# VHH binders against h2kzm9r124to488: the designs that were tried, part 12

Target 1, 365 residues: h2kzm9r124to488
Amino acid sequence: RFTIDTSRAKSNQYVVSLCSKKIGIIEYPDGRSDKQPCDVYWHNVVLSDMNKIVTSPQSRVNKFPGMTELAKKISLTHSISSMQKLFPDEYAFYPNSWFLPAHLADFHAFYRKAQALGKTEMWFIVKPDEGAQGTGIYLINSPNQIRNVDQRQLVQEYVADPLLMNDKLKFDFRVYGVIKSINPLSIYVAREGMARFCTEKYEKPDSSNFKNLYAHLTNYSLNKANEAYVHSNTLQDQTRGSKRLLSTVFHQLESRGVKTKRLWHDIKLILVKTTLAMLPEIMLHYEHHFYDSTGPQCFQIMGFDVMIREDGTPILLEVNAAPSLTADHIVPHPGRTLLEGGQRVRSIVDEVIKIPLVRDTLLLV

## First folded at step 1 (VHH)

Design c04b (framework vhh_6fv0_2)
Fold by ESMFold2-Fast, scan of step 1:
Structure c04b (fold): chain B 365 residues (1-365), chain A 124 residues (1-124)
Amino acid sequence: as target 1 above (365 residues)
Amino acid sequence: QVQLQESGGGLVQPGGSLRLSCAASGFTFSSYEMYWVRQAPEKGLEWVSTISSSGSTIYYKDSVKGRFTVSRDNAKNTLYLQMNSLKPEDAAQYYCAKSPYYDILTGYYTFDYRGQGTQVTVSS
């Protein structure tokens, strides 16, 4: 019988436990008392001593060594920028980006050149290091607006021309990729994902609106606090909710004349090309931890955040090495704000996305 | 107990017209978005049109825009598809449906609840 250790899965344990039961895997939620190896180890984080956890050549863990750091905005930007120098057309899906303080002079040079070419209105998004998701992010239209220039932060061109639905809300897609192996590279793209919507109507950034993050950022932790946020608790809500199924939005885009087969192909290429950009570093960490392995020891679910431009072109915004696999959300108490606390409620949209994702991942390994 | 019954299909020459009807029962028709989909031999289900529960929001496949008109009568629990200027490429089994699942890889649909369909043939 196949076995899984979920003792280090933390908040993801519920969905993994449910899937393990559905497909007949024997779960050890507190680890094995007999200290025998399991076939799968499911962790919420990448650990430095992965080779001490995966003790059998037949065992696998759901994280690649080093992946947490490699997927972070600075390391990701470095990997993709290196590829953009060699293959600028192939990696045009990633916005021009500068990490500070190292590239501050390069950012100033880019801005001056853009002004000399008559581009008088450009906006940039500033993402400070180690803020909570969505916390501390702000928009600028001039380099002199950067706060604490000597601190670690990413400056990136802001996508000011997003494709909008009839409700005029900005959205992005969370697309899930499963790296089954790196030698040879084998990636599976999940058929279902999440569309995440802003809670206020989008307008191009200007001096009157650039502080309205509810219109400019699709970040879930930010938008769920807005009174206009709509939880997807029923099938009807999935066509109007602040979180919708990717397939539902693709249907709506198809009905509006968007070439969705081409769009999906381009999104899959973004996942593959991004993984290829990261691959040399992934392989270096993998070889350090798993020398003499007879088969693949690691697999991993990765989240890719993709924005669609008005012309239908997909743009990569972020890669998440530990995307949330929780299938619940917090609803504020009647008459109270979310910041005052709330009740945890099951999320049908998250279940429809994440249960098949985890189930299929376990079937792949 | 959801039931969907299509009618109105037949054989027409290119440029001809047909009106399809779908009688719905077993659910609160006025509360659900409805779909017309079609399937040619050895192909998957292709989406044709969507109409909102109130009838105020309507979408069409690009190749049928201007030629097909979807409508609904919530008092009669009936969905309609008026097809004008029919082309050979429109020949298919036509279904009314609710609760779609969209396969991103193929661009085809599957449905929890779909009628038996009505055949549309376009030939001389």
Scores: ipSAE 0.000, ipTM 0.282, lowest interface PAE 13.5, mean pLDDT 80

Design c05a (framework vhh_8h63_2)
Fold by ESMFold2-Fast, scan of step 1:
Structure c05a (fold): chain B 365 residues (1-365), chain A 123 residues (1-123)
Amino acid sequence: as target 1 above (365 residues)
Amino acid sequence: ELQLVESGGGLVQAGGSLTVSCAASGFTFSSYAMGWSRQAPGKERELVAGIYSGGSTYYADTVKGRFTISRDNAKNTLYLQMNSLKPEDTAMYYCARDSLYGSGSWYQPFDYWGQGTQVTVSG
């Protein structure tokens, strides 16, 4: 009796269609021809006015107005920095960050002060504003290494002390949060997530290794192109695969003495606190589009990228307003690179993560 | 260590030609697609040319018909031959290893960049 329009779901359509069928939702993959509204509208990216997508008070769409921009690194940093001024201990999970060109002088001042205090080597990560999937990202150890200082970009303290497994590969967790509503705020954290591993062994950054992004950046799109990348063919590959289940990595960390229950609690708090930092702007956009609505019109799956420091503390790296829900990957042709094409194959790891995520999201709505 | 070192930049007059080169080391050069990106002061970085390991090429509309990308796998070297240069071609030119297929475009991303070589075109 519930209905879903997946005509704009794009790359999400396979997983959403599968879940809709399993839980008994009636799907319109090409949209409705009878001019009746659906209960749910599933979009990959929302580019049009929200009030034109959700015209019935009983309908829901899987995106909040303005969220794409609010989750981007510059807006996210502004939101978290505002909260850090009021609650520095509560928002210590986000690295020191400077939005350029506006805060270039503040970044120089921070660097000079740290040098004056005898800090011999600090590294920073530079993320251009247009960047997606790690595009244009680079490491610096001096402000004079910034490329085109007038370009909009984020400079952020590079966390050089990551927790490593026995393979010495740097990793992060993609953790999924589902914002069911914002008034009242209702957030659910997915039971499963993804651990994303670098493809080359980590060493603290220095002049010889800072350009080796395969050792320093965990981005899937970057690392999948390295010949050292290990696709998980089965769930048994979880000890060696470049993409592993969060639950499996947590079990391995627990076996190494990491306090994983506290770690998970702290990660959940990062998701909640980050959403709270973004909430005023989300509410402003939401009220503009749905000011006269009697119930929730929006819900959204958000991706949160969290790394763990050597001491076991979690650090937020990025928020993704449209995390990939694809359950396949491209395997390059034998002896060829990904740029020369490849075969799409099912990803069991992505299916185990993303099918329950989407199913539970649809059940929550 | 993975390394890309650009050379061959300099000052050239409008209508002239220049070749920039990129020496690659620390990876199997012949197995990777390579590209050239440029960034002018106050402008966003743009991909101007790309070449697959199999030899197929991409060119941005701004340089198509004027620039030629090529590679020498025996020398682990990438080249960009720039003809009919215009003042608007003035930029820092970066060699890049672009390893992403299925992105739908050559616009981004790259997985490694060199330090760049400056090309200045005067009129």
Scores: ipSAE 0.000, ipTM 0.087, lowest interface PAE 24.1, mean pLDDT 79

Design c05b (framework vhh_8ghr_2)
Fold by ESMFold2-Fast, scan of step 1:
Structure c05b (fold): chain B 365 residues (1-365), chain A 125 residues (1-125)
Amino acid sequence: as target 1 above (365 residues)
Amino acid sequence: EVQLVESGGGLVQPGGSLRLSCAASGFTISDYYSIGWVRRAPGKGEELVARISSSGGYTSYADSVKGRFTISADISKNTAYLQMNSLRVEDTAVYYCARDSLYGSGSWYQPFDYWGQGTLVTVSS
């Protein structure tokens, strides 16, 4: 019988356990006591000893060695920038980006050239690396506004012309890709994804609004803290929720004249091209750990954050090597703050997205 | 054994700056164990002012401190920081460093399962 070890799944264990039960997989939520290998190991993070976790040729683990670092903003940008030098039109879906401090001079040169061409109002998003003193994401319109310029950070051109729905809230799509194998490369794109909405109306950045991150960043952790955040308790109203189904938003965009079949095709190409850009580094790590393997040892669900420009073109913002598979939200106890704890309540939108995603991933491997 | 030790509190004039430190032991600051700064002022209750995870994109701030406070973490020192600029009298509070854990299970969620002792920040002229 097919077996899965979910002892390392952590916050994702609930959804994986539910799917395992639905499709008849025997789950070991605390690991196996009989020292026999499982067919699947489901982890929340990449571990350095992955080759010791996968103990037979038929065993699979849900993470590629090195993937967590490769998906992070600096490594991702390096991989895509390398491809942009060879194929600038094919990789135009990623914003102009500069590593700091290494490419500070290149960023200044770009800015000066843009000013000389009459582009006097450009905004940039600064994403400091973890452990830096200025770790929060922020917007700038001049290179002299960069905080702690000597520290590792990413500067990217900010896309100031997002496509908006009738509520004028900025949104992005979390699209899920499943890398089944890397030799040969086999990637699947999930049919359903999440549209994530800001909690305050979008205005083009200016000196009065650039600090309002609730209007400029779609980040779930940021936006769920705003009292304007709307949890989706039912599927019936997809027009007001802060998380909505990608399919529903696509239908709404189609009704407004957006060429959604072309848009979906372009989004799928972004996932494939991004994976191709990362592939050489993934292969190096994989071969180091599994050099004598007779079959694929790894698979992985990846999250891709894609925004749509006003003209309908998709732009890649981020890649997540460990996208959250939780399907709940927390309601505080009556009369208490969330800081005092609460009850886990089902998120129907997350369940509709994540249960089929995990179920189908397990069926693929 | 998990411990969180705050430092850096004190008396400062309005418009001044302070940097609070939170030294963690018994665990590693990561996506599994993120750090939040929670303050408690007389008569105002508890407020989460800032939170950081190691995922690079996940910092959050209360509206009252956005643009003035910056949370950061030095993974090599296993220490989180709260840089407080343009301090106001209303920022006077005891500031607690707390660990948020993804290991919680069941039907109950308990954010911030371990807390430091708190450090007093007084903003007055």
Scores: ipSAE 0.000, ipTM 0.161, lowest interface PAE 17.5, mean pLDDT 79

Design c06a (framework vhh_7nfr_2)
Fold by ESMFold2-Fast, scan of step 1:
Structure c06a (fold): chain B 365 residues (1-365), chain A 126 residues (1-126)
Amino acid sequence: as target 1 above (365 residues)
Amino acid sequence: QVQLQESGGGLVQPGGSLRLSCAASGFTFSSYAMSWVRQAPGEGREWVSSISGSGGSTYYADSVKGRFTIARDNVKNTLYLLMDSLKSDDTAVYYCARGLTYYYDSSGYLDAFDIWGQGTQVTVSS
């Protein structure tokens, strides 16, 4: 029978265990005592010695070697920028970007040229490579506002024309892709995803509002700290919640005249083209670890953060090599902090997204 | 202009009391959770207390629980920290900050605050 080792799944163990039981996979939540290989190894964290995890040619692990680093902002931007030079129209979905300190002069030249052409005030977002989930991110409208210009960081054009719903909150989509194999490349896109909303009304950035990250960044870890954050406890809260189903938002966009079938097609192409841009480096790391393997030994769920411009054009913001698969949240006891614990409450929105995603991933491999 | 301005700090003897105030301007005060964060000399910032926008929920660090009370006046756009039974270990610069309630995680703790006041010094010594 098909077997899975979830001993290293950590916070993702609950959803993986639930799905394994639903489709009849034998789970080893503490690992196998007989030291026989499992068919699947589900890890939360990538280890550098992946060849010690998957010792049988028939076994698979849910991570590609090197993927965590390749998906980070600087490595991702390098991969996409290389493709933009060869295929500028195909990779126009990624904003103009500059690595600091290496490309600081190029950024100054771009800004100077735009000023000479009389363009309206432009805004840029500054992101440190290790600053995941909004940590250290800030907006600028002039190169002289960059902090620590000698440090490694990404400067990128800020998309100031987002498509807004009636509540005027900026949002993006977390779309999930499953890389089943890389030789040949086989990618599946999950039918359901997450729409993540800012907690304050969007206004075009200016000197009075650029520090208000709750209006400008859709990042979950940032926005859930604002009291205006509305945790969706039921599917009926989809019109007001800070986290909504992608399908619900797509229906709302379609009712407003957005060509959602084309939008979905373009989003799927972004996932494929981004993976193609990363593929040479993925293959190099894979061959280093699995040069003797006769078949595919890795698969992976990836998260892609996509926003929509006012004209309906999708733009890629970020790639996550380890998207959270948790389907609950903790509500602290009255008068207590989260650090003191609390009651775990089911997240129906996360269950609707993540249970089919994990179930279908296990059925694919 | 979005601004937070603290007041009410000073020198107090151990066992004494102080009331800190934070005047907020430039945003809809009642829509935001508000927090107090302190920084002792040579130490990192430590979260002290948070209050929901409505004032219906309050949270405290273990080190101050039972001694400090957080409150807000949404008509006056003012946040308060009432500090009783002060100890020498409470000596710090106290900052008013916008944000943080029960949806925070450990990795996002300090980055959950998007607006900070300039701080007010509290010194507890004999």
Scores: ipSAE 0.000, ipTM 0.111, lowest interface PAE 20.2, mean pLDDT 78

Design c06b (framework vhh_rezetamig_d1)
Fold by ESMFold2-Fast, scan of step 1:
Structure c06b (fold): chain B 365 residues (1-365), chain A 127 residues (1-127)
Amino acid sequence: as target 1 above (365 residues)
Amino acid sequence: QLQLQESGPGLVKPSETLSLTCTVSGGSISSSSYYWGWIRQPPGKGLEWIGHIYYSGSTYYNPSLENRVTISVDTSKNQFSLKLSSVTAADTAVYYCARGLTYYYDSSGYLDAFDIRGQGTLVTVSS
C-alpha cells in the first residue's frame, strides 16, 4: 500500500483525499506521528525546506524547489526572452514583455521605434508582479501612462485581436501540464482544461473602453463579481456559462471551421517549450536540494493560461505553479449575502477537470 | 483484443426503467487506468454522454440525467450496467458502452474521452 501526506495540501486537500481513497493510497491528513516517511507529500505551495520533506529515495513531493518564483512574471519573462533571442520563431507565442523598473528604457525604445514605423494603435497591459490576478491591472497606449514607474511591474503587449465566440466574450484556456521528471524531461498534458470567459462583450481597446476590465480580462476572481457572471451548474450550460470545459469550446471552434487539431498540437508545444525555457533554472534549484539523489524526487501540476488570436494562433499569458484544485463553490442563501456564508455546491466543470487530473498524476508517480 | 458488448431489451414502455449491461472481454475492468461509461445517440442528433464509473465504484453522471441514472460495476463478471428510470420517447437512442482514459475529454458533444466503444444497441421507447 502506498502512503500520502496531505497535511500541507490546504484547499486542495479535498480532491487529493478523494483521489487517494479511490485508488487505495493511505492518507495522513494531519501528517505522520511515527517519524516514518510517506511515499508522496502533497503541498499547496513550494517550501524552502524541500530536503527535509523528501528524506527517503522513494519519497516524492508535488513541487520543484524554486518553482513558485520561476513561474512568476519576472523569472518567466526572463527565461522566455532569453529563448526568444536564440529561437524567435519557436517562442513567438509569448507577447513582448518588459519588467519595470529594469527594462523601462528598453520599453521606451520599443515604443519609439513602433511609432516611427506608423504603429499608432498599439496597446499594452500593465500587471503588478506580486498582485492578485485582476487587481491593479490596467491598459495603456503610451509609456507616460505608467503609474509609479519605480515599482515592480510587468508591461506586456496586449492581445487586441482575440478569437471570439458568437456571444463576443473574450476567453482564455487554463491548460494543465504534469512534470513527472526533469532528467530526462517528462511532461504530460491533461486533455481536459478550463475555458474562462469575460462577462462583458469585447471591443478593441480605445479611449472610451480601456477601463472596462470585465471586457478585457478573463480573470475568474474579477469576473465572478460581475452580476453578468453565469455559474456552470450543469454541463448543459456549457454554451452560456462563464467557466466551460476546454473540450466543449474546442467542439464549438471546430464547428466554426477552426483547425482544432493544429491548435491543440500548438498548445501542447507551448507547454513543452515553456518548460524547456525554465528547465536550466529548475535544474539548478533541484540539484542544490537533491544533489545526492539517484531518482526523481519531485513532480508538479502546472497551470498554463493560453489565449487564442482571431487567426487561430495560441498565445501564452501566464504560468501558475500552484493552480487551484478546488471543485466546489458557495451559493448564498436566498435573501442573504455571500459574506453571511452559504451552501457549498458541486462544481461539475471543476470535478470533470480536476478529479481525473489529480488521480492520473498520483498514478504516474 | 479488448471488446465491449451491450445487451438488454430493445423496447421499453414509457415510465419504465431501461436496463442495459456491458460485457468486457479481452481485458479486465479492474484496471485503475480507465473508467467505463455509457453514451447514446438519438436519431438525427449527436452523441450524448450519460455517465461513467471507475473500478472503485465511484460514479459521475450527466447532470441533466443524474436523478434518473444509475451505473454499477460487477468486477467478478467483468461487466458494468446502466439503469435509466422513468423513460420517455426522448430516451429513444442507440446506446453504447465505452472505455475512457482519465485525461481524455468527457463533455457532451465532444466525446473523444472514450477510446473503445461497443457496437451499440438500439432502444426504442414506445407506447
Scores: ipSAE 0.000, ipTM 0.116, lowest interface PAE 19.2, mean pLDDT 78

Design c07a (framework vhh_6fv0_2)
Fold by ESMFold2-Fast, scan of step 1:
Structure c07a (fold): chain B 365 residues (1-365), chain A 125 residues (1-125)
Amino acid sequence: as target 1 above (365 residues)
Amino acid sequence: QVQLQESGGGLVQPGGSLRLSCAASGFTFSSYAMYWVRQAPEKGLEWVSTISGSGGSTYYKDSVKGRFTVSRDNAKNTLYLQMNSLKPEDAAQYYCAKDQGITMFGGYESYFDYRGQGTQVTVSS
């Protein structure tokens, strides 16, 4: 009988428990009292002694050793930049990036070369190392605008030409990938994902608007705080919600003449190529913990944030090693603000995305 | 081989009713959410309704809410759409589609890659 330990699943426990019950998996929400191994261990966080979690060759854990750090912006950028030197056309989906202070001279050289070639205007996005979910992020159009240039931070070309819907709101896609194994590499891509919308209309960056992050950044945590944020309580035509189904947005793009089959193929290639760029470091961590293993002992759901340029080409923005699998949100009490708390309400958009994702992931392992 | 076959379309007067059926085969029907989508001659493909694998959760486009009811019979591998109080704007080719939660890399399939041939609904004035 297939068994799962969800005692360390934390905020993911509700969705995992629901899926386990639906497909007949025996759940141990507080762990096993007999200390026997489960077939699956579902964790919210990655632990340094992961090989102690998976003590049986038949068991699997939902995290790869080291993945949390490898997916972070600096490590990710290092991995992709290494591949861009060897395969510049294949990894063109990631913006030109510099991590400071190490690459400050390279960034200045790039900027000077662009100016010498008469580039009309270039914008860059600065992501400080201590920032998370849009915190501390800002736009610049000159290297001298960088704050605390001696501190660790990522500078990237800002994509100023996003594809927009009729509402003129910038958006990105959260696409989910499942790494079933790394030797050989086996990746599954969830067909359903999330389109995340800004809360203010997009205009190309200029001196008057570059500080308006509600128009320039699609981060959910940032945008949900704006009064203009629209919770999707139902799957109503998906025209106004700040979170929409990827499939619905793809259909709307297709009806407007976007080549959505090619777009989806290119997005899947981004997931595979990004995982390939990370693979050597993932394998080193994996072999350290699971030496002499006779089969795969790890699998993982990863979130990939992808935006689309006006010409329909996809660009990778970031990778999340622990994407949220929660399927609810807080609605403010009548006449009160969100900051004053509220009632938890089922998120239908998140349920339609995350229940099949977790169910099918459990069926894969 | 995954197969979806729609039936039950036809011509009705405004205010009339139709029941659409979709016979599914080639996959574990109860493990997948199912969709009803429609396409009118001058419009793109439009989502109409979703039903969870167990049938416990149903969702509808605003304009059909209260008029349409989606249901499924997992023992018969059949999906249904009961359409009441039909309006001229409901006239379209109706398709059932399989939820595709996870796909193996390498496909070029549409997000509704397992659609049937469809069944036509005409609402005459």
Scores: ipSAE 0.000, ipTM 0.221, lowest interface PAE 10.6, mean pLDDT 79

Design c07b (framework vhh_8h63_2)
Fold by ESMFold2-Fast, scan of step 1:
Formats: structure tokens, C-alpha cells, sequence
Structure c07b (fold): chain B 365 residues (1-365), chain A 124 residues (1-124)
């Protein structure tokens, strides 16, 4: 009798439908025709006014108003930077960041001060405002290398000391958090996530290697296009796959002497502290849409991209308000590139991560 | 009460075989990610093998092809079959339970529960 509308779930519909069947939820994949509300509305992107989607106080939607924009590079950096001014030690997990053109002078001042203190060559990562998944991103070691200084873009300190496994490939973790409600604030962290690996061996940035983004950026969309990309065919083959289970990598790190209990605790703190930094803006948007509501009407799965420094310290790289819940990947046709298209095939690693995540999220709401 | 009890360790000659067992109580082995870790004196603990709730397995490169992890659902017991044992395999072997595919709130450890261990000694 519990009902879900998945008509706007788009590419995520398969996993949500599968989970709905597993736990006995009645699904409306094309929406309801009887003018009755569903208990849950599952969207990929919210393009309509939320108060038109969720009209019953017992209904929930899987997105908070304004969250898509709040999670983007500029708004996220603004929220975290505001908290860093008040709590610099608590928010040290986010790299020093500058928005151009507004903070260009501050970036120049930081760079000159660092050089005056005798720091060796420093590297920075430049991310265009509309750049996503590695698109348009580049590395610099001097402010004069910034392209189109008048355009909106983010400059961040590049972490040159990543923790590496025996294969010397840089990696990050996609960790999933679920915001069940904001009043009261209720956050859950999924115990399973994804480790995403670069496709070429990491070397500290220098003039010969800084353009090799396959060694420096962990972005899935970038790395899956490289011929060196390795799909894990089974869960047994976790040592060389370009996507691996977080639990497997954590056990490997524990075996190498990494303090994984502390690491996991610190990662959970990053998720909580980042949500707290965003909370005032989330609450403002929520009140504008649900001013007269009598119960919680929103919940959301969030993706957090976390890199580990050589000393075991985690740092936040990015927050995704609409992490992909698809459980397939594209394999190029024999002798052809991914740019020529390909066949979609089942991804067992994504299924192991995303089916329990969605199932348990539906059980929470 | 949750409990893991390892057994089956002992002294074995190089090239020999040994099976260690982990009897679980208070939870179901088949519903959890389970693993075997080992620790030699003066060395860090290393994950040797794991089995996911769905039945898929993981092995460390050092033991792949020699060790096999399995479970008996009727006996609620986890096994590690060790073949072609080497002196370097000498260690205390621990059974561990991890809920890697479950959601939770709070600040609990990534590893939920560990057994007391069983000693495996391989002579040359």
C-alpha cells in the first residue's frame, strides 16, 4: 500500500523500481491517473515547483529545494569558506579555494606569501564554473597561467601527496550520505561506497606530466575513456579494477597499517560538517517551499568525493546532489572508441553499492 | 550477544594444507560481509580473504590461488582453506564481521566485530 511515483526518475528508474519490488512498494512508473498523491516522489532533477510535486503532508520527495545549486562548486565553496573563517580547524578538510575574478588578488597574495616563506613549487587545480566531471579542468603552478581570468572559475590548492596503493594509481572515494530530514536534522551514512582510480600512475606534478589528467584526476567520466580503464568483471577482481568497493579498499588500507577506524570516523565528520555548512541555505529554501507544512517533506541521497592524503588525512573534493544510481556502464564496440558509442552492460560493483543504498533509503522514509 | 570463535589453527609443514573455521552466534554469516585477517609478530594486520553477503569473494594477491574462503549456512560457520602453505603465512588468523552494505548513523567503527584469533605456524 505504500506508493512511489518514479515517472521522473529517468536513468535512476531501474534501481528504484528494483528496490520498490524487493520491499513491496507499489510503483507508478508513469505517474498516477487517480489524482491521489503517492507517499514518495523520486526525481532525477527537480524542474517543477516542489509544492506542486508534494501536495500532501504525508508525501516525500527525494530532493531538497535549491540543493542542486547549493552543492555546485561555487555555492559549496562559499558555504565551507564561511565556516572556515569561524572554525578553521574543523573545516581544514576542504582545500584552500579562490573564486575568480572576485578573489584573484587574494590568490596572488597567497601565492607570493608562500614563495616568500621558501615553499618549493606549488600546484593548483583550475575548475571552470560550468566544467563537470573533469571537463575543462587543468593544473597550474603560477597565477599567470590562468586562462580567461575574467571568467567565473574556481582555483584550489592541488593535493600533491595522495595516498597510493601498490599500483601507484591515485584514487578517491564516493561516499553516500542520506539526509532524512532537516527539522530535526537526521543524516545517515552508507557503509558501502565506491573507490574510483586514475588510469595512469601518479607522479608529483612537474612540467613534463601536469597535462596528463589520467594520472591527476580521478573523475569517472574522464578515466572510462582511457584504454587503460579496467572494468571489474567480478567482485573477486577488486585489486585492478578502476572502480572498486570502498569496503575492499578499506580492508586493503587496514592491511597496510592505515588507521581505517579513524579514517572512517573523519570521513563521516566531513559529511556531517559539510551538511551543517550548507544547512542555513537549505533551511531558507525549504521554508519558502513548505512554509505551512506539518511534517518533513524532503529527503536526499548525496554523493561526497573524498581523497586521502599520504598521512591518512581525508579531504573533500566535491559534493554531488544527484549522484548516479545507474548500475550499468558503456563498453565500446570491438575496435571502436567510446566516442563512437557502445553497448550498455550490467555493473556488478554498482549493483552491490546502489541497490542496498536505495533499498535502505526507501526503508528510512 | 554477538560472538565469533576461531578454531583449526596449528603447526603445519611448508607445502601442507590447513583449514581454519569461524563459528558465529547472534547473527547470520550469509547476511554479512565476512573476512579473514592475519597478523604476524611485529607486523601490521592484513586482510587475506573476504566474502560478501551475495557470495562473491576477495583474495589478497599474496594468497590468491592458494586460499579459499567459504561458508556453511546450516552451521553458520566461515572457513578459510589454506593450501601450499609457506613460512611467510605464519600468523594469528582473525575472523571479522563487517556490515559494509548496511546504512547507519553515528560514529561506529567500520569493523563491527573481531574474533579472538587462531594461531597458524608453518615450519620450513
Amino acid sequence: as target 1 above (365 residues)
Amino acid sequence: ELQLVESGGGLVQAGGSLTVSCAASGFTVSSNYMGWSRQAPGKERELVAGIYSGGSTYYADTVKGRFTISRDNAKNTLYLQMNSLKPEDTAMYYCAKDQGITMFGGYESYFDYWGQGTQVTVSG
Scores: ipSAE 0.013, ipTM 0.214, lowest interface PAE 8.2, mean pLDDT 79

Design c08a (framework vhh_8ghr_2)
Fold by ESMFold2-Fast, scan of step 1:
Structure c08a (fold): chain B 365 residues (1-365), chain A 126 residues (1-126)
Amino acid sequence: as target 1 above (365 residues)
Amino acid sequence: EVQLVESGGGLVQPGGSLRLSCAASGFTFSSSYYIGWVRRAPGKGEELVARIYPSGGSTSYADSVKGRFTISADISKNTAYLQMNSLRVEDTAVYYCATDSPEWLSYLGEYSYDYWGQGTLVTVSS
């Protein structure tokens, strides 16, 4: 009989527990007292001693060793940039990027060359390293605007030409991939994802608007704090909600002439090619922890953030090694903002996406 | 092989009620991401009437039918239902049951494949 340990699932436990019950998996929400291994271990974070979690050849854990760091912006950029040198056309879906301080001189050279060619109106997004208090993401149009140039950070060309719908709100897609194994490599793509909308109308960046992150960044944690954020109360609210089903937005794009079958194919290729770019380093970490293992020990749900350009071209923005699988959200009290607190309520949109995702991931392993 | 068979359509007077059924074979609705009812009236395009998501039990309805129609699914009988109350002449249409592929995750991932039944006619008239 199949067993799962969800004692380390934390905020993701609700969805995993519900799915386990639906498909007949025996759950140990507080871990096993009999010291026998479970078939699956579901964690919300990667632990340093992965081989101590997965001691049986028949056991699996939902995280690859090292993946959290490999998916972060600097390591991801390094992996993709290496592939762009060999296959520039195949990895053109990732914006021009420089990680600082190592590539500061290359960034200056790029900017000077662009100015000499008459390309004077370029914007860049600066993503400081995680854990830097008060150093959030910001936009620049000149290299001299970089804060703390000696600190670890990513500078990336800003996509100023996003595809917009009638509401003029910038959006991106959170698309889910499942890495079933890396030896042999086996990747699955989820049919449904999330479209995340900005809460202020988009205008091309200029000196008057570049500080309005509510118009420029689709980040859920940022936008949910704005008064203009609209929670989807029903699935029918998909036309105005700040978080919508990917399928709904695809139907809206199709109605305006976007070639959605081609777009979906290109998005799937982005997921596969990005995983391939990361694969050598994932394999090194995996072999270090599981060199004696006969079969696959790890699987993982990954989130991919993809923006669509005005011409219909998809662009990879970010990879999340631990996408949230929670199916609730906090709604502000009437007449209040989220910063003033709120009530936790069920999220129908998240349930529709995340319950089938987790259920089918468990069925794969 | 995946098949959906609708039943329960027919002639009903305005204000009446009908219950449509959708029986699935070749897969189980517990494997479906969604189950929906779509209607097509003469001279009009297709309208999504109702959806249910078996995983969470969540439902959604078109504004034209909210409060009058109720979608449900009986997983043990592998059957979905559309309870239609207070029927109007404007509800006259062919009603189709639709569901996604039973394979929600796929290696080469398809955006969306919908399986459709052949439809059942609902006529609201005297």
Scores: ipSAE 0.013, ipTM 0.277, lowest interface PAE 8.1, mean pLDDT 80

